# Ledger of designs, part 3: VHH binders against Probable cyclic pyranopterin monophosphate synthase (moaC)

Target 1, 244 residues: Probable cyclic pyranopterin monophosphate synthase (moaC), of Pyrobaculum aerophilum (q8zyf8)
Amino acid sequence: MIVDISKKPDVFRYARASANADVKKCNTAVAAKAATVASRYLPFLHPLPLSATAWCKDGKFYVEGIAHWQTGVEMDVLFGVLVGLLGSGAVKIENLRVEIKQKQTTPPIIENVNTSEAPITREGDLVASAYGRMKVVNLDIVKNPVEKGHPIYAAQTAAALNAKRLCELLGGPCPSVQHFKIEIITSDSVEVRTFIKARDITPAPEALFSAGVALLTIWDMIKKYEKDENGQYPYTYISELHLD

## First folded at step 1 (VHH)

Design b08 (framework vhh_7zox_3)
Fold by ESMFold2-Fast, scan of step 1:
Structure b08 (fold): chain B 244 residues (1-244), chain A 122 residues (1-122)
Amino acid sequence: as target 1 above (244 residues)
Amino acid sequence: DVQLVESGGGLVQPGGSLRLSCVASGFTFSTYAMGWVRQAPGKGLEWVSDINSGGSTGYADSVKGRFAISRDNAKNTLYLQMNRLKPEDTAVYYCAKYTIEYDSGKYTIDYAGQGTQVTVSS
């Protein structure tokens, strides 16, 4: 379910997310736009008016976001980093994490400016697979239903629906998806594998995207159990996400 | 460029009090979590306290009930009020701006100042 936030206060919500990736371009406009529409892709996120900016520095991709709203924006900026890196041609993403999230009564200042890049060039095999891994505080929470539903089943469904939708965010051609499957394993971490087949263009970005969406959906569903006493994420992050 | 300048350390007797200050510049102070970490002689770094932009605070068990962290966003200044000081509190105290680093999964300093020495002795 989409949790009832109607009794929560409207305050300024700030978050900054980052990941390591070796990319030749930094498509910050795609990242910022993705963050503002994350609720269209992550099934339990609340729609909200978000201002977002992105930047690259020292091998890291960053997104920060601000909203005056009844819910936090950490999932929105995480989604922005994921999509921004895919729109920058990343095939390997490491340490996708929330660096900080905050509530305040005064508006935060955003100092970075976004830049646009052309859509990614699609060249490669008509089949692709991706692997992702997420560290969490307690795997038992992932394995059982929570307020929003069952994390694993929701993640599988969100990934399948979104395997066809990355082109809405990146621009350019959409692959004609013929087959998609996902496997989620919980051992010492949450692991995901996706496989996708397309008719006409490589679905490699979609394999990465669907794996990332699965992990972010789980994170969003369990996030109240992942936060410390200061509302931060000291132990939760997506440690790796790459093509097989 | 990020700068953090600590002050307020010194020599104090057991049971005494000190107030540390940290003046920040080069970033939007009000939007970041800030904290204090310390290094006692011959020991590693120990987290002492933190405060987020919304004013929510955390404390190490060793200082709970004795120390109070606060911030003044209009002055870009972080404070640590230290009460009922013990010889075990002797350390260099560093003001810290926080982020989560690769491989740790824990709060990590993304910038620290030069530190201020606190000595608690009889």
Scores: ipSAE 0.000, ipTM 0.112, lowest interface PAE 20.8, mean pLDDT 83

Design b09 (framework vhh_7zox_3)
Fold by ESMFold2-Fast, scan of step 1:
Structure b09 (fold): chain B 244 residues (1-244), chain A 120 residues (1-120)
Amino acid sequence: as target 1 above (244 residues)
Amino acid sequence: DVQLVESGGGLVQPGGSLRLSCVASGFTFSEYAMGWVRQAPGKGLEWVSDIYSGGSTGYADSVKGRFAISRDNAKNTLYLQMNRLKPEDTAVYYCARGDWLEYSSDLPYAGQGTQVTVSS
């Protein structure tokens, strides 16, 4: 059946991402804001006008996003979930994934209202180490240059450049970073370890953030090889991200 | 095999109300955007409303404030509450899964339709 094109607006992009939420309160306003500015932190993402909402339900943290644009919004909402959980005090994130992504000709209305908690209090050692793991369809794609460059080298660079920038998203004090290291290994999955040392406050959230930025940069660079025939991600997800 | 079955249409006088239902099967209903499109006699398909998996909704200007779309994921059912109906709302109403292709003018998944007639 042929749809009347004269009534068709331009294409809208929709995505919803989620992760297991082991937090007492959800900072949904930080998540929604982070999704709208994800391109400032993920080097191959295009800036775009995104409407985003976040919510928590049954032990999971969700972000959905809608944009009228050339590219999908799945990386933006994944970044929103990552930052939202860090802004909610998470020290362990599990099963960060894209639940669904769609193209629509209709301008949807987001009616959810985001609420926000006060910034997290930072306690802990002045050194922190984080570990992350991402499942991918084909590890050989990660190990070799793709159209946008080499995924591992780009991820290392993105993580290093953004290690100090989480406080721009969460508010509150920024750690005075003195040392940063990252290691990316391909085994049966993509594994990332980060190490960060600060002078004045714990950089534990920054260790988690930089590991997440590295994994999302790889995902963004290889995503055309990870999608099924319906443009979905049936296999690709970040299975764990936690402090060592 | 994707199936969509609409019901709830009928004859109603101007100013009246109807509630349409669409029962879906063959896919994970809760994960997809769903919508309503209509075809008036002698015209093409016109988008009416949609609802995303997260609950976000959209409406055509012609029906905004009069129609309300909703879903019941436990029952795999999509609804359209139609209030203050006008003669120009007369059409066959189709339930559709909301996975449009960028260059496609086709509805990839639509039901058989339900007739709504608004006349005195």
Scores: ipSAE 0.000, ipTM 0.185, lowest interface PAE 16.4, mean pLDDT 82

Design b10 (framework vhh_7zox_3)
Fold by ESMFold2-Fast, scan of step 1:
Structure b10 (fold): chain B 244 residues (1-244), chain A 122 residues (1-122)
Amino acid sequence: as target 1 above (244 residues)
Amino acid sequence: DVQLVESGGGLVQPGGSLRLSCVASGFTFSSYEMGWVRQAPGKGLEWVSDISSGGYTGYADSVKGRFAISRDNAKNTLYLQMNRLKPEDTAVYYCAKEPYYDILTGDEYDYAGQGTQVTVSS
């Protein structure tokens, strides 16, 4: 279910997300673009007019976003970091998290940063597996239906629907996908494993993307239960996302 | 621990007025968006009004022009002035911190109070 926000007022919404990644060049343009269209990929996000900026500093990839709208933008900037890192050639992403989110009546100040693009390469095996882990406070909520539906079943569906769509965001050739499967398990955290086979080019970025989409879909569905007294996420983050 | 305590409800005739109050504790009241949501008999939660830390206000179309939300940061208190009340305004009214709209659980905000009953009838 997409939650009804029609009776909420427009205020300025701000968020910044980050992740650790070892990449040679940062594709910040792709990250900013992805954040603005996140609702086309994450099924329960509201479409909204978002201004987004991305940058890299000291081994971290950042995206911040601002919207004057009826809902928060933390999921949009998280999606931007995910796609920006995949567009930068990342095969290992650590500690994808929301650093801060705020609401205010005046426009937030956004930092000026240089924008750069890195070429996307598609060399590798025609099969790929990815593993992701997300730390959460309320693990029992993930296992049962919540307001928007069942988190695990929604995540599996969102991942499958999006498994071949990453090339819409990165540009360039799309893999001819022949097989996709996903498994989500709850242990002391939320764990996801994806497998994808393509005929013509490596689907490794798609394996990572579908795992990330699954985890972000769960985060979006349980996020109100994960916030602290200040509306922040001190303990919810994607701790690892990597190729097997 | 976040605590929100509503008061000011009661029985009133159509066309009458009531003023609801909500006393907040356990957080820095002045830093957060506050609001009012209501639940009419046999219906789900409906957002009524909210006010940002900077004083920006919003109202549901059904109450616009009749209700006024305000806050007193020195007293950690949120108010809802309700004028020209209609039978359709009959509901339990809840004070809420930081609106996050979710109609399926009736959880419109991060934290909500216990509510105060408003009945508009002859």
Scores: ipSAE 0.000, ipTM 0.158, lowest interface PAE 16.9, mean pLDDT 83

Design b11 (framework vhh_7zox_3)
Fold by ESMFold2-Fast, scan of step 1:
Structure b11 (fold): chain B 244 residues (1-244), chain A 118 residues (1-118)
Amino acid sequence: as target 1 above (244 residues)
Amino acid sequence: DVQLVESGGGLVQPGGSLRLSCVASGFTFDSYAMGWVRQAPGKGLEWVSDIWSGGSTGYADSVKGRFAISRDNAKNTLYLQMNRLKPEDTAVYYCAKDSTYEYHYDYAGQGTQVTVSS
């Protein structure tokens, strides 16, 4: 369930997220766009007026965002990095993390204004599997209901509902999905596996997307237990997300 | 508009070395794969090498172990270090910006002539 934020003060909120990935092109425009609409895909995010920019540097993909709003923007920029990399053709994403988040009464300076668009191409098998792993401090919290509900059940639902929706963000043809399966396991970390079968075009980006949505949904639901004394995430990140 | 300006070509003896440079402008350089393509006299275009935004590289079998591609994103510059040059490396070398389509470049420069001759 959406949490009541009506009494949180309006201040400028800033966050920057990054991940390592090797891509032919950086689809920065789709990353920035995805960050602004993340609440349509992550079930417990509040819609908010977000300004976002994205850029690539030395094998890293970045998204930063700013909003004058009642809540933080870290989940929105994480979602932007995920979708931006998928729109850039990434098949392996490492260390998807929040680098910094800030709250202040004056608007922060955004120095990165690089945006570019590149259409996505889709070639590959009609079946795809993805694996993702997320490091967390509080594994026991993941296994039990929190204020927003049960993290694993919410993640499974969010992934299933959004499995075929990546094309809404990337543009181009949508796969005709015939089968979707997800498994979430807690061992020393949170692990997710997805399997998708499509009739007509490769669902490989959707396999990665649904795994990422599951992990981000869990992160969003447990994030109050993951923050340090400065409100940062020194130990919580998606360490790997790749096709099997 | 997109501009790619090649330099560093010239006449060199077999076994010699040359370093080609390509200065890019008009697009977000670090967001795109870049490559080198060559055309020998009387022949078609041949892919030589590419480098992706994250640094992964590819090389044609004819140049593997002799050529090294690199990029300096701060300078918007692409390089090709050519070692142990052979007469069959004689060609016009073009800097190219990779397209979103797997096997095509959407922009190429005017080229720089490399001649390997005794």
Scores: ipSAE 0.000, ipTM 0.216, lowest interface PAE 18.2, mean pLDDT 83

Design b12 (framework vhh_7zox_3)
Fold by ESMFold2-Fast, scan of step 1:
Structure b12 (fold): chain B 244 residues (1-244), chain A 120 residues (1-120)
Amino acid sequence: as target 1 above (244 residues)
Amino acid sequence: DVQLVESGGGLVQPGGSLRLSCVASGFTFSDYYMGWVRQAPGKGLEWVSDITSGGSTGYADSVKGRFAISRDNAKNTLYLQMNRLKPEDTAVYYCAKGPDYSDYGWFDYAGQGTQVTVSS
């Protein structure tokens, strides 16, 4: 289900997410835009009026977001970092995390408008596999139904439904997908593997995207169990996401 | 209660230099991320430069190598040294403060601004 937020107050909601950036150019415009439409891709996420900005600094990719709304924006900015890195040509993403989230009175806000777009090109094998790993506080929560539903089944479904949709965010040609499969395993962490085959152009970005969508869907579904007393994430993060 | 007062703007010819100053009050200046943003006529706000409480700096690509941001925590003052000015640097320049948490590209308060005009 999509959780009822109708009784939550409209307050200033802020979050910043980051990941290690191993890319030649940062596609910050795609990242900021992706954050604003994250609810179209993450099935239990609420739509909201988000202002987002993205930047790269000292080997890290950042997205921050703000909304005057009834729900937090941490999943939106995490999604922005994921898509921004994929739009920047990343084949390896490390330490995707929420650095901070806050609620406060709405002071005047100045946005960083110094954004750039990198060219997106597709070259490579017509078959791709990706691996992702997410650290969580308690794996038993992931294995069983929660308020929003069953995290693993929801993640598999979200990944499959969204495997073909990354090109909507990046622009350019969409791969003609012929096959997609996903496997989710709980060990000492949440592990995901995706496999995708296309007819015409490499689906490598889609393999990474679908793995990321699966992990973010699980995070969103279990997030109330992952927060500390200050509403922060002291342990939860996606430690690695890469092509096999 | 927060106040940021900019000064040092004016008319300068292309290739010239200006130094902007911003005097802060109403908060513990040394603890905050600070920066400069500008707004050219008919354009939106553009981030120019920033500096963390620890002294790490960032610059927009349009000003790298020409501008230098610095801070004097004892005087609660932020500076922007602007060299080799170009007509496209013409804008109102605002001193800006980050929120209570340490962050990048995020300002919750700005001063009234100081006009910089680069023209012969």
Scores: ipSAE 0.000, ipTM 0.142, lowest interface PAE 14.2, mean pLDDT 84

Design b13 (framework vhh_7zox_3)
Fold by ESMFold2-Fast, scan of step 1:
Structure b13 (fold): chain B 244 residues (1-244), chain A 124 residues (1-124)
Amino acid sequence: as target 1 above (244 residues)
Amino acid sequence: DVQLVESGGGLVQPGGSLRLSCVASGFTFSSYAMGWVRQAPGKGLEWVSDISSGGSTGYADSVKGRFAISRDNAKNTLYLQMNRLKPEDTAVYYCAKRVTWEYESGSSYTYDYAGQGTQVTVSS
């Protein structure tokens, strides 16, 4: 279900997300755009008017977001980092996390920042497999239904529905997907593995994207159990996401 | 305490004009860049214009040639003259003092809004 936020205060919501990634060019325009439309891809996110900016600095990719709304924007900026890195050609993403999240009565705004575009590439094998791992505080919550539904089953469905949609965000040709498979297990972490076949162009970015969508869907569904006393995420993050 | 008090909003017909004012207190007004940002119903925050402590101005493409920002340091007041208003200019307008995000020095400059803004509605 989409959780009823109608009784939450309409205040300024801010978040910044980051990940470590070694990319040669940063596609910050795609990252900022993706953050603003994250609710079209993550099934339990509320649509909201988001202002977002993205930048790269010292081996990290960043997205900031601000909205005057009844819900936080941390999932939106996390999605922006994920898509921005995939649009930048990343095949390995580390430590995707929320750096800070704020709620305030007066509006902050980020200045308009120059965005840069990087070309996407589609050279590679017609089969791809990705692995992701997410550290969580409350692993047992992941295994059972919560208010929004069952995290693992929702993540599997969200990943499958979105596996072929990354091209909507990156532009360019969409792979003609012939097969998609996802497995999610809980060990000391939440682990995901995706496998995808395409007929015509490499689905490697889609393998990474679907794994990331699955993990972010779980994070969104359990997030109230992951926050500390200050509403921050000191221990929840996607520690690795890479092609096998 | 930093305090920014906006005024001058209201209902105006397309093609009309309004002048917004912002009275600042609690800081050395003349030493800071100041700006205007707006939020239209159902949309995110949009930078409109800024003016440096030295008087250099910048404008968003959507308002360039129609809006003029100015400041009076003796009165600690920031102004926005809005001409040839369009329905898409309908928004709450906020006066803003430029600040840095201290968590990462130099990562970005943002604006600190101490007031509730002033509503501008452009409608026939």
Scores: ipSAE 0.000, ipTM 0.147, lowest interface PAE 18.5, mean pLDDT 82

Design c01 (framework vhh_gocatamig_d2)
Fold by ESMFold2-Fast, scan of step 1:
Structure c01 (fold): chain B 244 residues (1-244), chain A 118 residues (1-118)
Amino acid sequence: as target 1 above (244 residues)
Amino acid sequence: EVQLVESGGGLVQPGGSLTLSCAASGSIFSSYALAWYRQAPGKKRELVAGISSGGSTVYMDSVKGRFTISRDNAKNSVYLQMNSLRAEDTAVYYCAAYEWSGDYYDYWGQGTLVTVSS
């Protein structure tokens, strides 16, 4: 379910997310745009007016965002990092995490960055598999229904609905998807595997995107149980996301 | 806007029972998800049990079958019934209240000490 926030007051919300990835280009325009529309892709996120910016530094990709709204923006900036890296040609992403999030009565200050990078060109095999792993505090929360629903079932549905939608964000050609499947298992962490087949162009970015969407959907649904006493995420992160 | 006050902690022998209570102030209690956390000396704070606004419950594996979380919306209270207590259950127990959709209404109580010893 999309939970009722109608009784919450508006305050300034800030978050910054990052991940490690070896990329030759930093597609900051795609990252910033994706963060602003994350609720169209993650099923339980509330739409909100987000200002976002992205940058690369020292082998890390960053997105920060601010909104004056009734809910936090950490899932929006995490989604921005995921999509920005895929738009930058990443095939291996490590340590996708929330670095900080805050709520304030005064507007936060963010750096303004001009960006104009072009979409990535797709070349490769017509089948792709991706693997993702997310560290969480307690796996039992993931395995059972919470107020928003069952995390694993919701993640499978979100991944399937979004398997063919990444091109809406990257601006390039859309693969003609012929087959998609996903498996989610809980070991000492949350593990996701996706497989996708396309007719015409490589669906490798879609395999990664679907796995990432599944993991972020689970994170969003369990996030109340993952925060420390300061509302931060010291233990929850996507440790790896890569093509098999 | 919400304050949480825990009570019911104390000294109990192994195999004994104890009920923790957490009273919350605020008109929106019924929309909150509620949880019990604990922190033993030298250990990290960990989730023990949670209950959604709709009454769905989750438990840490080591307490499943021994502990029961419940809520009373009319009394703005959440309870943790602890049975078959073990020495490793010794900790400060914290009540937490979460508004399901947002980080805005995360609240913590002051904690109540539970000691399980001879």
Scores: ipSAE 0.000, ipTM 0.284, lowest interface PAE 12.4, mean pLDDT 83

Design c02 (framework vhh_gocatamig_d2)
Fold by ESMFold2-Fast, scan of step 1:
Structure c02 (fold): chain B 244 residues (1-244), chain A 119 residues (1-119)
Amino acid sequence: as target 1 above (244 residues)
Amino acid sequence: EVQLVESGGGLVQPGGSLTLSCAASGFTFSSYALAWYRQAPGKKRELVAGITSGGSTVYMDSVKGRFTISRDNAKNSVYLQMNSLRAEDTAVYYCAAGTYVYESGWDYWGQGTLVTVSS
C-alpha cells in the first residue's frame, strides 16, 4: 500500500537523529547509505532523494538528512542511526530519538562529515534474541487500526519480511535463517522481543534489526499523534534495544 | 463540498462541562481520523484529542481524565466531552479530519468554536 502524499508541499526537509551506544568504531558510511534506502525496509516510507551525513561524538551516534521533497526525513535518519550502530557492532542501543526536524524554503547547511568504515564481526551463538522498548504519548493508538492499518500487525509483518535482510546494508555474510519469532506487547510502553535461529553464523545483528524495524514501523504509523505543535517529538523515542 | 462545522461552544463556569460537536460532509467519514485542536490568544494551535478510523484515542496530558473524544459514523460526527473545565481551557476549538497524510497532518479544518471558561 502507498500512502497518498499529493497534498504535501515540496520544500526542504531536514532532520537529525541520535542514539547512545558504546562502540569502538563508528561505521558512518553504512549509516548514511541506510538512511538513503530506508523506504526499501520500512513498508510505509516513500522513496526520496536524501543527502545524509553521520558522525560520532561523546558516546552518541548521529545521522542528519536533507531532501527537497514532499515528506519529512525523520524516519529515514532514525533508520540510518539504527543500521549504522548495528554495522558498528553495537549490542545495546539507548535513547534512539529525533533531535530536531525542520521545513524551510532555503537549503540548510550540513556540516560535521565523518567518513570511516569498520568491518563487522560475526562471532557468537547461532540463536539470538533481542528486546526493544519505545515510549509513546498514548498506547491506545497502537492497539487499534489506524488509516495505514493495524500498527502491531504491520510491525510484525515488516519485521518478519526484513529479518534476514540486514546483510544487504552491511555488505557482509548473510545468516541462513531457520526460525524467526516476534512478540509485541503494550504495557506502559511498546515492547518488542525477537528470536532468530540460523544455521551458519550468528543472527544477533538481525535480532536487533528486526526489533528496531518493528518499533520504527509503529512510530511511522502513529507519528501524526506523537508530534507537538512545532512538529517535534518531545516524548516519543526508543529507550532501549539490546540483546537478551 | 467538504465541510467540518463545529458547535457547542460558549461561556461556562470553572468546574463546568461542555460538549463540542463537529458535523462532517463531503467525504467518506468512516475512513478518516478526526481530531480536536485548540488555540488560545497569542499561543500556537495544539492537539487536544484525536480518534482514529478504528476508534483508538489520544489526549494531551493536561486533559486526560477530563475530556473524552468519540465518533458516530452513522451521523458523520465527532464529539468532545469536556468536564471539570479550567480557565486555561479557554480557546477557540477546531475540528480536523485526515487520511493517509500522517506526515503533513490534517486534510480539512473547521472554522472553530469559542470556549470561554470564566465566572
Scores: ipSAE 0.000, ipTM 0.246, lowest interface PAE 15.4, mean pLDDT 83

Design c03 (framework vhh_gocatamig_d2)
Fold by ESMFold2-Fast, scan of step 1:
Structure c03 (fold): chain B 244 residues (1-244), chain A 117 residues (1-117)
Amino acid sequence: as target 1 above (244 residues)
Amino acid sequence: EVQLVESGGGLVQPGGSLTLSCAASGSTFSDYALAWYRQAPGKKRELVAGISSGGSTVYMDSVKGRFTISRDNAKNSVYLQMNSLRAEDTAVYYCAADYWTEYSDYWGQGTLVTVSS
C-alpha cells in the first residue's frame, strides 16, 4: 500500500544522494528529471513537487532535492542518481547512498548546474545480467511483511513492471524485451540478480535499472526501520550494482 | 504531539521472562506503526519487533519464537512479551511510533533490561 501521509505537516524536505561511478559524460538533466518523476517508477512513493539538481565531482555523481511537502525526498534523489548514472553510460555503480536528509521551515537554496547535451549511445549483446547488493541494518525486516506489503515480492513485481521503461527517462529507442527474470536473496545483505533478453538493442541498462528498482523498492518499504535517532541512514546503502 | 512511556524493564535470570509496555498519549494511536528497538552499550540501536497499523508483525531472527509484539488500540498501548531471555538480550529497550517520525521526536525514553549470567 501507499502509506497515508495526510496528517504529516508541510515542511521543507531536503535530501542529497550520491554514488561512485566512472563515466565519460555526466547526464545531469536526466538525473534531475528522473528525481522529479520517481513516483511513476517506484510503486509506493508519493508524487510531490520536487526541485532537483545534479552534478559530478571527483568520481561521484550527486543529486539533491527539495520539496515543501508531507514526506521525505530521499528515495526521489536516490532514483535520480541511479537513472543519471545509467544515462551517463555507467556499467558499474558503487556506494549509492543518502548523504543527508533534513526537515526545515526555511527554504534551502539549490543551484542549477550545466548539463550534458545527449545520452550515450547503446552498444552490446542482446542479453544482459546484472548484480546488486544492498547493506541494511535490519535484514530480518526484509524477510517479512511490513506496512507496505512484503518487500521481496513487491521488489520482484516493481522490477518486472519497470524492466522495459528506462527508455522513457533516457530517451532514444526502447528495447523490445523478450524475457526478464529476477532473483532476490537475503544473506548478510540483500542481493539481487536480473536477466533480460531483447530482440533489437542491448538491454544492459535495463538489467541494471531493474536491479536498482528492486533494491530501491525494498529500501523504501523498510526505511522507517533503517533510520537512526537523527532520521539519517548511517548503514543503509547499495554497495554495488554492475553487469555480470 | 505523541508522548511514549515505556515500563516493565528490570533484572532477570537467563531463561526468564519480562513484559515491556509502552503507553502513548496524544494523537490517534491506531494510525501508528509501532516498534520496539534496543541498544546495548557500544552498539547501534536495532529493531527488535514491529507491528503495523494494519496488524502485520515483524521480528529480528534472534528473537523470533521468543518475543511477541502486540497492541491494544483501546488502551493506546503496545507490548513486548519476552520469553527465554538470554544474556545477549541485555539492552535499553525503546518504543517508537513511526507514522509521524522523520526524526526521533516520538521515541520513548527507554527501559533497561538486564539478563544476568
Scores: ipSAE 0.000, ipTM 0.181, lowest interface PAE 15.4, mean pLDDT 82

Design c04 (framework vhh_gocatamig_d2)
Fold by ESMFold2-Fast, scan of step 1:
Structure c04 (fold): chain B 244 residues (1-244), chain A 120 residues (1-120)
Amino acid sequence: as target 1 above (244 residues)
Amino acid sequence: EVQLVESGGGLVQPGGSLTLSCAASGFTFDYYALAWYRQAPGKKRELVAGISSGGSTVYMDSVKGRFTISRDNAKNSVYLQMNSLRAEDTAVYYCAKDEYYGSDWYFDYWGQGTLVTVSS
């Protein structure tokens, strides 16, 4: 379900997310745009008027977002980092996390950032597999239904639906998907594996995207149970996401 | 008409145990997360333990392994089993109904509270 936020205060909501990745160019324009439309891809996010900016610095990819609204924007900026890195050709993403989120009555100050676009080309095999791992505070919450539904089952459905939709964000040709499967395992963390087969172009970005969507869907569904006393996420992050 | 009524508080020595109960009425109990909060004198209320509609639990670090939250949907009740009690657990304990499902904890309805005193 989409949570009732009508009683939350209408204040400035700020968040910044980051991840490490080995990329030659940072496609920051795609990242910023993806953050603004994250609710079209993550099934339980609220649509909201988000201003987002993205940048790369010191081996990290960043997205920050601001909205004057009744809900936090941390999932929106996390989605922006994920898509921005995929649009930058990343095949390995580490430590995708929320660095900070804040609520305030006055607008946050945003510094100037560089934005760049690069054409995305697809070279590779017509089958791809991805692996992702997310650290969480309490695995028991992931294994059982919460108020929004069952995290694992929702993540499987969101991943399958979205395995065909990354090209909406990156532009260019969409792979003709012939086969998709996903496995989610709870060990000491939440682990996901995706496998995808396409007829015409490599679906490697889609394998990574669907794995990331699954993990972010779980994070969004359990996030109330993951926050510390300051509303931050000191122990929740996607530690790795890579082609298998 | 939403009501949450706590019971089970009292005086106990360090290392002792208590079970708190919360009886709920006026809403469809099965659909909501419930939580136990506590407030020590001069401090803000803090989340001690939460339980989802599906029975999954979350705990504050300082009580993990000592406290257990549970629910009985047939009885519209939430429980907090407290073991190995410490002086710093002394507080008024509140039962609360979460209104926002999987989002931030938000409470329109709180119980009146039950006092737990841990002293020698």
Scores: ipSAE 0.013, ipTM 0.457, lowest interface PAE 8.2, mean pLDDT 87

